# Ledger of designs, part 3: VH-VL binders against Protein RcaC (rcaC)

Target 1, 117 residues: Protein RcaC (rcaC), of Microchaete diplosiphon (Fremyella diplosiphon) (q01473r527to643)
Amino acid sequence: KVMILDDDQDWLRTLPTLLKPWGFKVTTLADPQQFWTVLQAVTPDALVLDVNMPQINGFELCQLLRSDPHWQRLPVLFLSVLTDPTTQNQAFAVGGDDYLCKPVKGVELANRILRRL

## First folded at step 16 (VH-VL; from w1 with light chain S30R S31N)

Design w6
Fold by ESMFold2, fold request of step 21:
Structure w6 (fold): chain C 117 residues (1-117), chain A 120 residues (1-120), chain B 107 residues (1-107)
Amino acid sequence: as target 1 above (117 residues)
Amino acid sequence: QVQLVQSGAEVKKPGASVKVSCKASGYTFTGYYMNWVRQAPGQGLEWMGDINPNYGGTNYDEKFEGRVTMTRDTSISTAYMELSRLRSDDTAVYYCAREGYWTPDAFDIWGQGTTVTVSS
Amino acid sequence: DIQMTQSPSFLSASVGDRVTITCRASQGIRNYLAWYQQKPEKAPKRLIYAASTLQSGVPSRFSGSGSGTEFTLTISSLQPEDFATYYCQQYYSYPYTFGQGTKLEIK
């Protein structure tokens, strides 16, 4: 099971189809305000998380996950349009397991998710 | 015209490093992955890894663990592959090859190859 | 890793023959398979991708079929310029892997 949080609706439509050949069950979410409710309902095996979102960015969510005993070991992969090395370093500093940039090919995203499971 | 032009042949001693360049032209360099594939004399093709030139992310075959580094310079549309601690069995032709993002269709454009000879 | 096994490793045939080369994957790869032609001292050229999609500019005598674990490349009427080594490649899972090659010689 993979949960994807990204406020860009085009990416939320694209990513499930991109991952389909590798048999992932994908839950998408656009609104970070609903994050905890959906997380509890889905109980995903991995999370794909955008960085730049309204009100709460992905780094902040990752920090909260790492402080929660129930979710602290959930694999978190960032998928972002931000390509600069400083942002990449911040992703790992907040406890992210991987960082990829959009656009991404399906085999790479699938492989990175599988390596973290 | 879309093309990949690689650097010239190299002769190296065991233990040295080699850095092969691959200059892209005729397309948007950051719009495609770049792969590196080698072929030892009289043998088949061996994938070494790829790079997403947009941000520099790489994926390597584990057999090159700790010895291969793939980089790029987007300002001159050039990808690089560096192989360190060379051994005689690293003697091969090294190819760069382009691969798409959205609808991966394997390697549609290949460089001409760079012969690397490792001899004592 | 997904191992790719080609059969035969060597093939000799006459101009005009129908030739079939097979490629077997150790795990299912759906249609993520490409075929390449390589002539001596030249870079490989992609003939087919997605198991059956013919590269633009490749003669229609080349065709590909299969899915999952078993794939074929067919040359319907062999021409003198088809002397080459042929490789299959999976691109479903890292590391990408190639078959060992099939050397096609014209009698």
Scores: ipSAE 0.471, ipTM 0.859, lowest interface PAE 2.9, mean pLDDT 91
Fold by OpenDDE, fold request of step 21:
Structure w6 (fold): chain C 117 residues (1-117), chain A 120 residues (1-120), chain B 107 residues (1-107)
Amino acid sequence: as target 1 above (117 residues)
Amino acid sequence: QVQLVQSGAEVKKPGASVKVSCKASGYTFTGYYMNWVRQAPGQGLEWMGDINPNYGGTNYDEKFEGRVTMTRDTSISTAYMELSRLRSDDTAVYYCAREGYWTPDAFDIWGQGTTVTVSS
Amino acid sequence: DIQMTQSPSFLSASVGDRVTITCRASQGIRNYLAWYQQKPEKAPKRLIYAASTLQSGVPSRFSGSGSGTEFTLTISSLQPEDFATYYCQQYYSYPYTFGQGTKLEIK
């Protein structure tokens, strides 16, 4: 089970299709305010997290996950349009397990998820 | 015309490093992954890894045990593959090949190849 | 890793012949399979991708079929320029892997 949080509806439509060949059960979420509710309901094996989102960004959410005894070990893969090295380093500094940039090919995203499970 | 042009042949001693370049033209460099594939004399094709030129993310075949480094310079649409701690069985023709993003379609464009010879 | 096994490794045929090369994957790869043609001292050339999609500019005598673990490349009527080495490749999983190749020689 993979949960994807991204405020971009286009990516929420694209990513499940992109991951389909690898048999993931994908749950998408656009509203970061519903993150914890959906997270607890779905209990995903991995989280694909956008960085730039309203209200709370992906780095902040990742830090919250890492401070939560129940979710601190959840694999978190960032998927972002940001390509600069500083942002990439920050992703790992906040506890992200991987960082990928949009656009991404399905085989890479799928395989990087699988490696974290 | 879409093409990949690689650097010239290299002759190296065991233990040395080699860095092969692959210059892309005729298309948006950051719009495709760049793959590296090698072929030892009289042997088949071996995938080494790929790089997303957009941000420099890489995927390597673990068999190279950290000896390979793939980089890119977007300003000149050039990808690089560096292989260190060379040994004789690294002797091969090294190819760069591009691969699309959305619906992977494997390697549609190849460089002409770079011969790397490792000998004492 | 996913192993790709081609058969046969060597094939002798005549101009006009129907030629079939098979490729077996050690596990399911859906249709993430490509076929390449390589001539001596040249880079490989993609013929087929997505198991059955013909590369633009490639003659229609080439065709690919299969899904899952068994794939075939067919040349309906062999032409003189078709004598070469052919490789299959999976790109379903990292690391990408190739078959060992099939050398198609003139009989």
Scores: ipSAE 0.928, ipTM 0.962, lowest interface PAE 0.5, mean pLDDT 96

## First folded at step 18 (VH-VL; from x5 with heavy chain D61E)

Design y5
Fold by ESMFold2, fold request of step 21:
Structure y5 (fold): chain C 117 residues (1-117), chain A 120 residues (1-120), chain B 107 residues (1-107)
Amino acid sequence: as target 1 above (117 residues)
Amino acid sequence: QVQLVQSGAEVKKPGASVKVSCKASGYTFTGYYMNWVRQAPGQGLEWMGDINPNYGGTNYEEKFEGRVTMTRDTSISTAYMELSRLRSDDTAVYYCAREGYWTPDAFDIWGQGTTVTVSS
Amino acid sequence: DIQMTQSPSFLSASVGDRVTITCRASQGIRNYLAWYQQKPEKAPKRLIYAASSLQSGVPSRFSGSGSGTEFTLTISSLQPEDFATYYCLQYYSYPYTFGQGTKLEIK
């Protein structure tokens, strides 16, 4: 199971289709206020988080996950439009397991998720 | 006109390094992956790896990991492949080839190839 | 890794012949299979992608079929310009792998 949090509806529609050829079961979420409820209900094997630098909710969520004994081992992959090295370094500093940039081809995203499972 | 133009032929000694360039034109460079493929004389095609030029992320074939470095300079729409600790069996033609993101397109445009000869 | 096995490795044929080249994958790759044509001292040229989609500008005598593990490239009426080496490529999973090639020569 893969859970995706991204407030961009185009990406929420695209990512499940992009991953379908590799057989992932995908749950999408646009509203970060529902994150913890959906996370508990779904109990995903991996989490894909968008990061937007003016509103960096993904980094905060990752920090909270790493401080929670129940979720501290959940693989977290960031998928972002931001390409700068500072943002990439921050993603790993908060405990992210991988950082990829949009757009991404399906085989690469699938491979990166599988390596964390 | 979509085009990939590679740097010229190279002759190297074993143990040296080579860096091949691939200049893209006629399309948005950061909108496509760049792949590197080689072909030894009289042999088939061998995939070496790819790079997402938007942020520089790479995937390498295992046999080349530790010897290959793929980079790019987006300001001049150019991808690079550097192969170090050259051996005689690295003698080959090296190609760059672009690949799209969204559809199962494979490589649609190839560079003309760069001959690298490694001789003792 | 997914191994791609092409057959035959070498094929002699005459102009006007119908030829078929096969590629077998060691694991399912859905339709993530492309066919390339390469002439001496030239870069490969894509003929077919997604197993059966014909590249724009490629003559309709070329066709591709198959899915999963077995794929074919067919040339329905061989022309003088079709004598070349043909490769399949799987791009379903890393590392990407080519078949070993099929050299098509004049009989």
Scores: ipSAE 0.407, ipTM 0.835, lowest interface PAE 3.2, mean pLDDT 89
Fold by ESMFold2, fold request of step 21:
Structure y5 (fold): chain C 117 residues (1-117), chain A 120 residues (1-120), chain B 107 residues (1-107)
Amino acid sequence: as target 1 above (117 residues)
Amino acid sequence: QVQLVQSGAEVKKPGASVKVSCKASGYTFTGYYMNWVRQAPGQGLEWMGDINPNYGGTNYEEKFEGRVTMTRDTSISTAYMELSRLRSDDTAVYYCAREGYWTPDAFDIWGQGTTVTVSS
Amino acid sequence: DIQMTQSPSFLSASVGDRVTITCRASQGIRNYLAWYQQKPEKAPKRLIYAASSLQSGVPSRFSGSGSGTEFTLTISSLQPEDFATYYCLQYYSYPYTFGQGTKLEIK
């Protein structure tokens, strides 16, 4: 099971189709205010997380996950339009397991998720 | 027109390094993955790895881990593959090949190939 | 790693023959299979992608079929210019792997 949180509707529509050939069961979420309720309901095996979202950014969510004993081992992969090395380094500093940039081919995204499972 | 133009042939001694360039034209360089494939004389094709030129992320075939480095310079639309600690069995033609990210269509455009000869 | 096994490794046939080259994957790859033609001293040329989609500009005598683990490339009426080596490529899982090649000689 993979959960994707991204406020960009084009990506939320595209990502499940992109991952389907590798057999992932994908849950998408656009609203970060619903993150914790959906996370608890879905109990995903991995999380794909956008960095830039309204109210709370993905780095903040990752930090919260890492401080929670229940979720601290959940694989977190960032998928972002931001390409700069400083942002990439920050992703790992907050406890992210991987960082990829949009656009991404399905085989690479699938491989990166599988390596973290 | 879409084109990949590679650097010229090279002759190297064992233990040296080689860096092959692949210059792209006719498309948005950062919008496609670049793959590197080699072919030893009389042998088949061997995938070495790829790079997403947008942010520089790479995936290498395990055989080449620790010896290969794939990079790019987006300002001149050029990808590079460097292979270090060359051995005689690294003698091959090295190709770059473009790959899209949305549709399952594999490599649509190839460079002309760069012959690297490792001779002692 | 997914192993790709082509058969035959060498094929000799006459102009006008129907020839079939087979590629088997060690694991399911859905339709993530491409066929390449390579002539001596030249870069490979894509003939087929997504198992059965014909590349624009490739003659209609070439066709691809199959899904999962078994794939075929068919040349319906062999022409003299079809002398080449043919490779399948799986691009479903890293590392990408080619079949070992099929050298086609025209008698």
Scores: ipSAE 0.428, ipTM 0.842, lowest interface PAE 3.1, mean pLDDT 90
Fold by OpenDDE, fold request of step 21:
Structure y5 (fold): chain C 117 residues (1-117), chain A 120 residues (1-120), chain B 107 residues (1-107)
Amino acid sequence: as target 1 above (117 residues)
Amino acid sequence: QVQLVQSGAEVKKPGASVKVSCKASGYTFTGYYMNWVRQAPGQGLEWMGDINPNYGGTNYEEKFEGRVTMTRDTSISTAYMELSRLRSDDTAVYYCAREGYWTPDAFDIWGQGTTVTVSS
Amino acid sequence: DIQMTQSPSFLSASVGDRVTITCRASQGIRNYLAWYQQKPEKAPKRLIYAASSLQSGVPSRFSGSGSGTEFTLTISSLQPEDFATYYCLQYYSYPYTFGQGTKLEIK
């Protein structure tokens, strides 16, 4: 089970299709305010997290996850349009397990997820 | 015209490093992954890894982990593959090949190849 | 890793013959299979991708079929320019892996 949080509806439509050949059960979420509710309901094996989102960004959410005893070990893969090295380093500094940039090919995203499961 | 042009032949000693370049033209460099494939004399094709030129993310064949470094310079639409601690069995023709993001279409454009000879 | 077993390794045929090359994947790879043609001292050339999609500019005598673990490349009527080495490639999983190749020679 993979949960994807991204405020971009186009990516939420694309990513499940992109990952389909690899048999993931994907749950998508656009609203970061519903993150914890959906997270607890779905209990995913991995989280694909956008960085730039309204109100709370992906790095902040990752830090919250890492501070939570129930979710501190959840694999978190960032998927973002941001390509600068500083942002990439920040992703790992906040506890992200991987960082990928949009657009991404399915085999890479799938492989990176599977390696963390 | 879409094309990939690689650097010239290299002759190296064992233990040395080689850096092959692959310059892209005729398309948006960051719009495709760049793959590296090698072929030893009289042998088959061997995938080495790929790079997403958009941000420099890489995926390496485990066999080459620790010895291969794939990089890119987007300002000149050029990908690089550096192989260190060379040995005789690294003698091969090295190819770059582009791959799209969205469709399962693999490598559609190849460089002309770069011959790397490793000998004492 | 996914192993690609290509057969035969060598094939002798005549102009006009129907030729079939097979690749077997050690695991299911859906349709993430491509076929390449390589001539001496040249880079490989993509013939088929997504198991059965014909590369633009490639003659229609070339066709690809299969899904899952068994794939075939067919040349319906061999032409003189078709004598070369052929490779299959799986790109469903890292690392990408090639078949060992099939050298198609003139009988």
Scores: ipSAE 0.923, ipTM 0.961, lowest interface PAE 0.5, mean pLDDT 96
Fold by OpenDDE, look of step 18:
Structure y5 (fold): chain C 117 residues (1-117), chain A 120 residues (1-120), chain B 107 residues (1-107)
Amino acid sequence: as target 1 above (117 residues)
Amino acid sequence: QVQLVQSGAEVKKPGASVKVSCKASGYTFTGYYMNWVRQAPGQGLEWMGDINPNYGGTNYEEKFEGRVTMTRDTSISTAYMELSRLRSDDTAVYYCAREGYWTPDAFDIWGQGTTVTVSS
Amino acid sequence: DIQMTQSPSFLSASVGDRVTITCRASQGIRNYLAWYQQKPEKAPKRLIYAASSLQSGVPSRFSGSGSGTEFTLTISSLQPEDFATYYCLQYYSYPYTFGQGTKLEIK
């Protein structure tokens, strides 16, 4: 089970299809304010997290996850349009397990997820 | 026209390093992954790895881990493959090949190949 | 790793013949299979992708079929320019792997 949080509806429509060939059960969420509710309901094996989102960004959410005793070990993979090294380094600094950039091909995203499971 | 143009032939000694370049033109360089494939004389094709030019993320064949480094310079639409600690069995033609990210299309455009000869 | 077993390794045929090359994957790869043609001292050329999609500009005598673990490349009527080496490629899982190749020679 993979949960994807991204405020971009186009990516939320694309990513489940992109990951389908590799057998992932994908749950998508566009509203970061519903993150914890959906997280607790879905209990994903991995989280694909966008960086730039309204109200709360992906780095902040990752930090919250890492401080939570129930979710501190959840694999978090950032998937972002931001390509600069500073952002990439920040992703790992906040506890992200991986960082990929949009666009991404399915085999790479799938491989990166599977490596963390 | 879409094209990949690779650097010229190389002759190296064992233990040395080689860096092959692959310049893309006719398309958005960052819109496709770049793969590297080699072919020893009289042998088949061997995948070495790929790179996402957007951020430089790489995926290497385990066989080459620790010896291969794939990079890119987006400002000149050029991908690089460096292979270190060369040995005689690294003698081969090295190809770059473009791969789309969206559909399962595999490698649609290839460079002309770069012959790398490793000999003492 | 996914192993690709290509058969036959060598094939002799005549112009006009129907030729079939098979590629078997050690595990399911859906339709993530491509076929390439390579002539001496030339880079490979994509013929088929997604198992059965014909590359633009490639003659219709070439066709690909299969899904899962068994795939075939068919040349319905062999032409003189078709004598070459053919490779299958799986790109479903890292590392990508090629078949060992099929050299198609003139009988």
Scores: ipSAE 0.879, ipTM 0.949, lowest interface PAE 0.5, mean pLDDT 96
Fold by OpenDDE, fold request of step 21:
Structure y5 (fold): chain C 117 residues (1-117), chain A 120 residues (1-120), chain B 107 residues (1-107)
Amino acid sequence: as target 1 above (117 residues)
Amino acid sequence: QVQLVQSGAEVKKPGASVKVSCKASGYTFTGYYMNWVRQAPGQGLEWMGDINPNYGGTNYEEKFEGRVTMTRDTSISTAYMELSRLRSDDTAVYYCAREGYWTPDAFDIWGQGTTVTVSS
Amino acid sequence: DIQMTQSPSFLSASVGDRVTITCRASQGIRNYLAWYQQKPEKAPKRLIYAASSLQSGVPSRFSGSGSGTEFTLTISSLQPEDFATYYCLQYYSYPYTFGQGTKLEIK
């Protein structure tokens, strides 16, 4: 089970289709304010997280996950349009397990997820 | 037209490093992954890894992990593959080949190949 | 890793013949299979992608079929320029892996 949080509806439509060939059960979420509710309901094995989102960015959410006793070990893969090295380094600094950029090919995203499971 | 042009032949001693370049033209360099494939003399094709030129993310064949480094310079639409600690069985023709994002259709355009010879 | 096994490794045929090359994957790869043609001292050339999609500019005598674990490349009527080595490639999972190749020689 993979949960994807991204405020971009185009990516939320694309990513489940992109990952379908690898048999992932994908749950998408656009609203970061519903993150914890959906997280607890879905109990994903991995999280694909956008960085730039309204109200709360992906790095902040990752830090919250890492401070939560129940979710601190959840694999978190960032998927973002941001390509600069500083942002990439920050992703790992906040506890992210991987960082990928949009656009991404399915085999790479799938492989990176599977390696963390 | 779309093309990939690689650097010239290399002759190296065991233990040395080699860095092969692959310059892209005729398309948006960051719009495709760049793959590296090698072929030893009289042998088949062997995938080494790929790089997403958009941000520099890489995926390496485990066999080459620790010895291979794939990089890119987007300002000149050029991908690089560096292989270190060379040994005789690294003698091969090395190819770069592009692969798209949206529809994974494998390698549609190839460089002309770079011959790397490793010998004492 | 996913192993790709091509058969035969060597094939002798004549112009006009119908030729079939098989590639078997050690596990399911959906339709993430491509076929390449390589001539001596040249880079490989993509013939088929997504198991059955013909590369633009490639003659229609080439066709690909199959899904899952078994795939075939067919040349309906062999032409002189078709004598070469052929490779299948799976790109379903890392590492990408090629078949060992099929050298198609003139009989």
Scores: ipSAE 0.924, ipTM 0.961, lowest interface PAE 0.5, mean pLDDT 96

Design y5
Fold by ESMFold2, fold request of step 21:
Structure y5 (fold): chain C 117 residues (1-117), chain A 120 residues (1-120), chain B 107 residues (1-107)
Amino acid sequence: as target 1 above (117 residues)
Amino acid sequence: QVQLVQSGAEVKKPGASVKVSCKASGYTFTGYYMNWVRQAPGQGLEWMGDINPNYGGTNYEEKFEGRVTMTRDTSISTAYMELSRLRSDDTAVYYCAREGYWTPDAFDIWGQGTTVTVSS
Amino acid sequence: DIQMTQSPSFLSASVGDRVTITCRASQGIRNYLAWYQQKPEKAPKRLIYAASSLQSGVPSRFSGSGSGTEFTLTISSLQPEDFATYYCLQYYSYPYTFGQGTKLEIK
């Protein structure tokens, strides 16, 4: 199971289709305020996060996950339009497991998720 | 016209490094992955790895881990493959090949190839 | 890693013959298979992608079929320019892997 949190509706429509050939069960979420409720309901095996979202950035959310004893080991992959090395380094500093940039080919995203499972 | 033009042939000693360039023209360089494939004399094709030129992310075949580095310079639409600690069995023609993001395409355009000879 | 096995490794045929080349994957790859033609001292040229989609500009005598683990490239009537080495490529999972090649020569 893979959960995707991204406030961009075009990417939320694209990513499940991109991953379909590799057989992932994908749950999408646009509203970070519902994150914990959906996380508990879905109990995903991996999380794909955008960095820039309204009211909370993905790095802050990852930090909260790493502080939660129930979720601290959940694989977190960032998928973002931001390409600068500083942002990429910050992703790992907050406890992210991987950082990828949009656009991404399906085989790469699938491979990165599978390697973290 | 879409083209990939590679750097010229190289002759190297064992233990040296080689850096092959692949200059793209006629398309948006950051809109496609770049793959590197080699072919030893009389042998088949061997995938070495790829790079997403937009941010520089790479995937390498395990055989080349620790010896290959793929980079790019988006300002001149050029991808690079560097292979270090060369051995005689690294003698091959090295190709770059582009791959799209969104379709189940494989490599549609290849460079002309760069012959690298590793000898005493 | 997914192993790709081509058969035959070598094939002798005449102009006008119908030829088939088979590629077998060690695991299912859906339709993520491409066929390449390579002439001596030239870069490979894509003939087929997605198992059966013909590359624009490739003659219609070339066709591809199959899915999952078994794939076939067919040349319906050989022409002089078709004598070459043919490779399949799986691009379903990393690392990408090629078949070992099928050399097609004049009988």
Scores: ipSAE 0.410, ipTM 0.835, lowest interface PAE 3.2, mean pLDDT 90

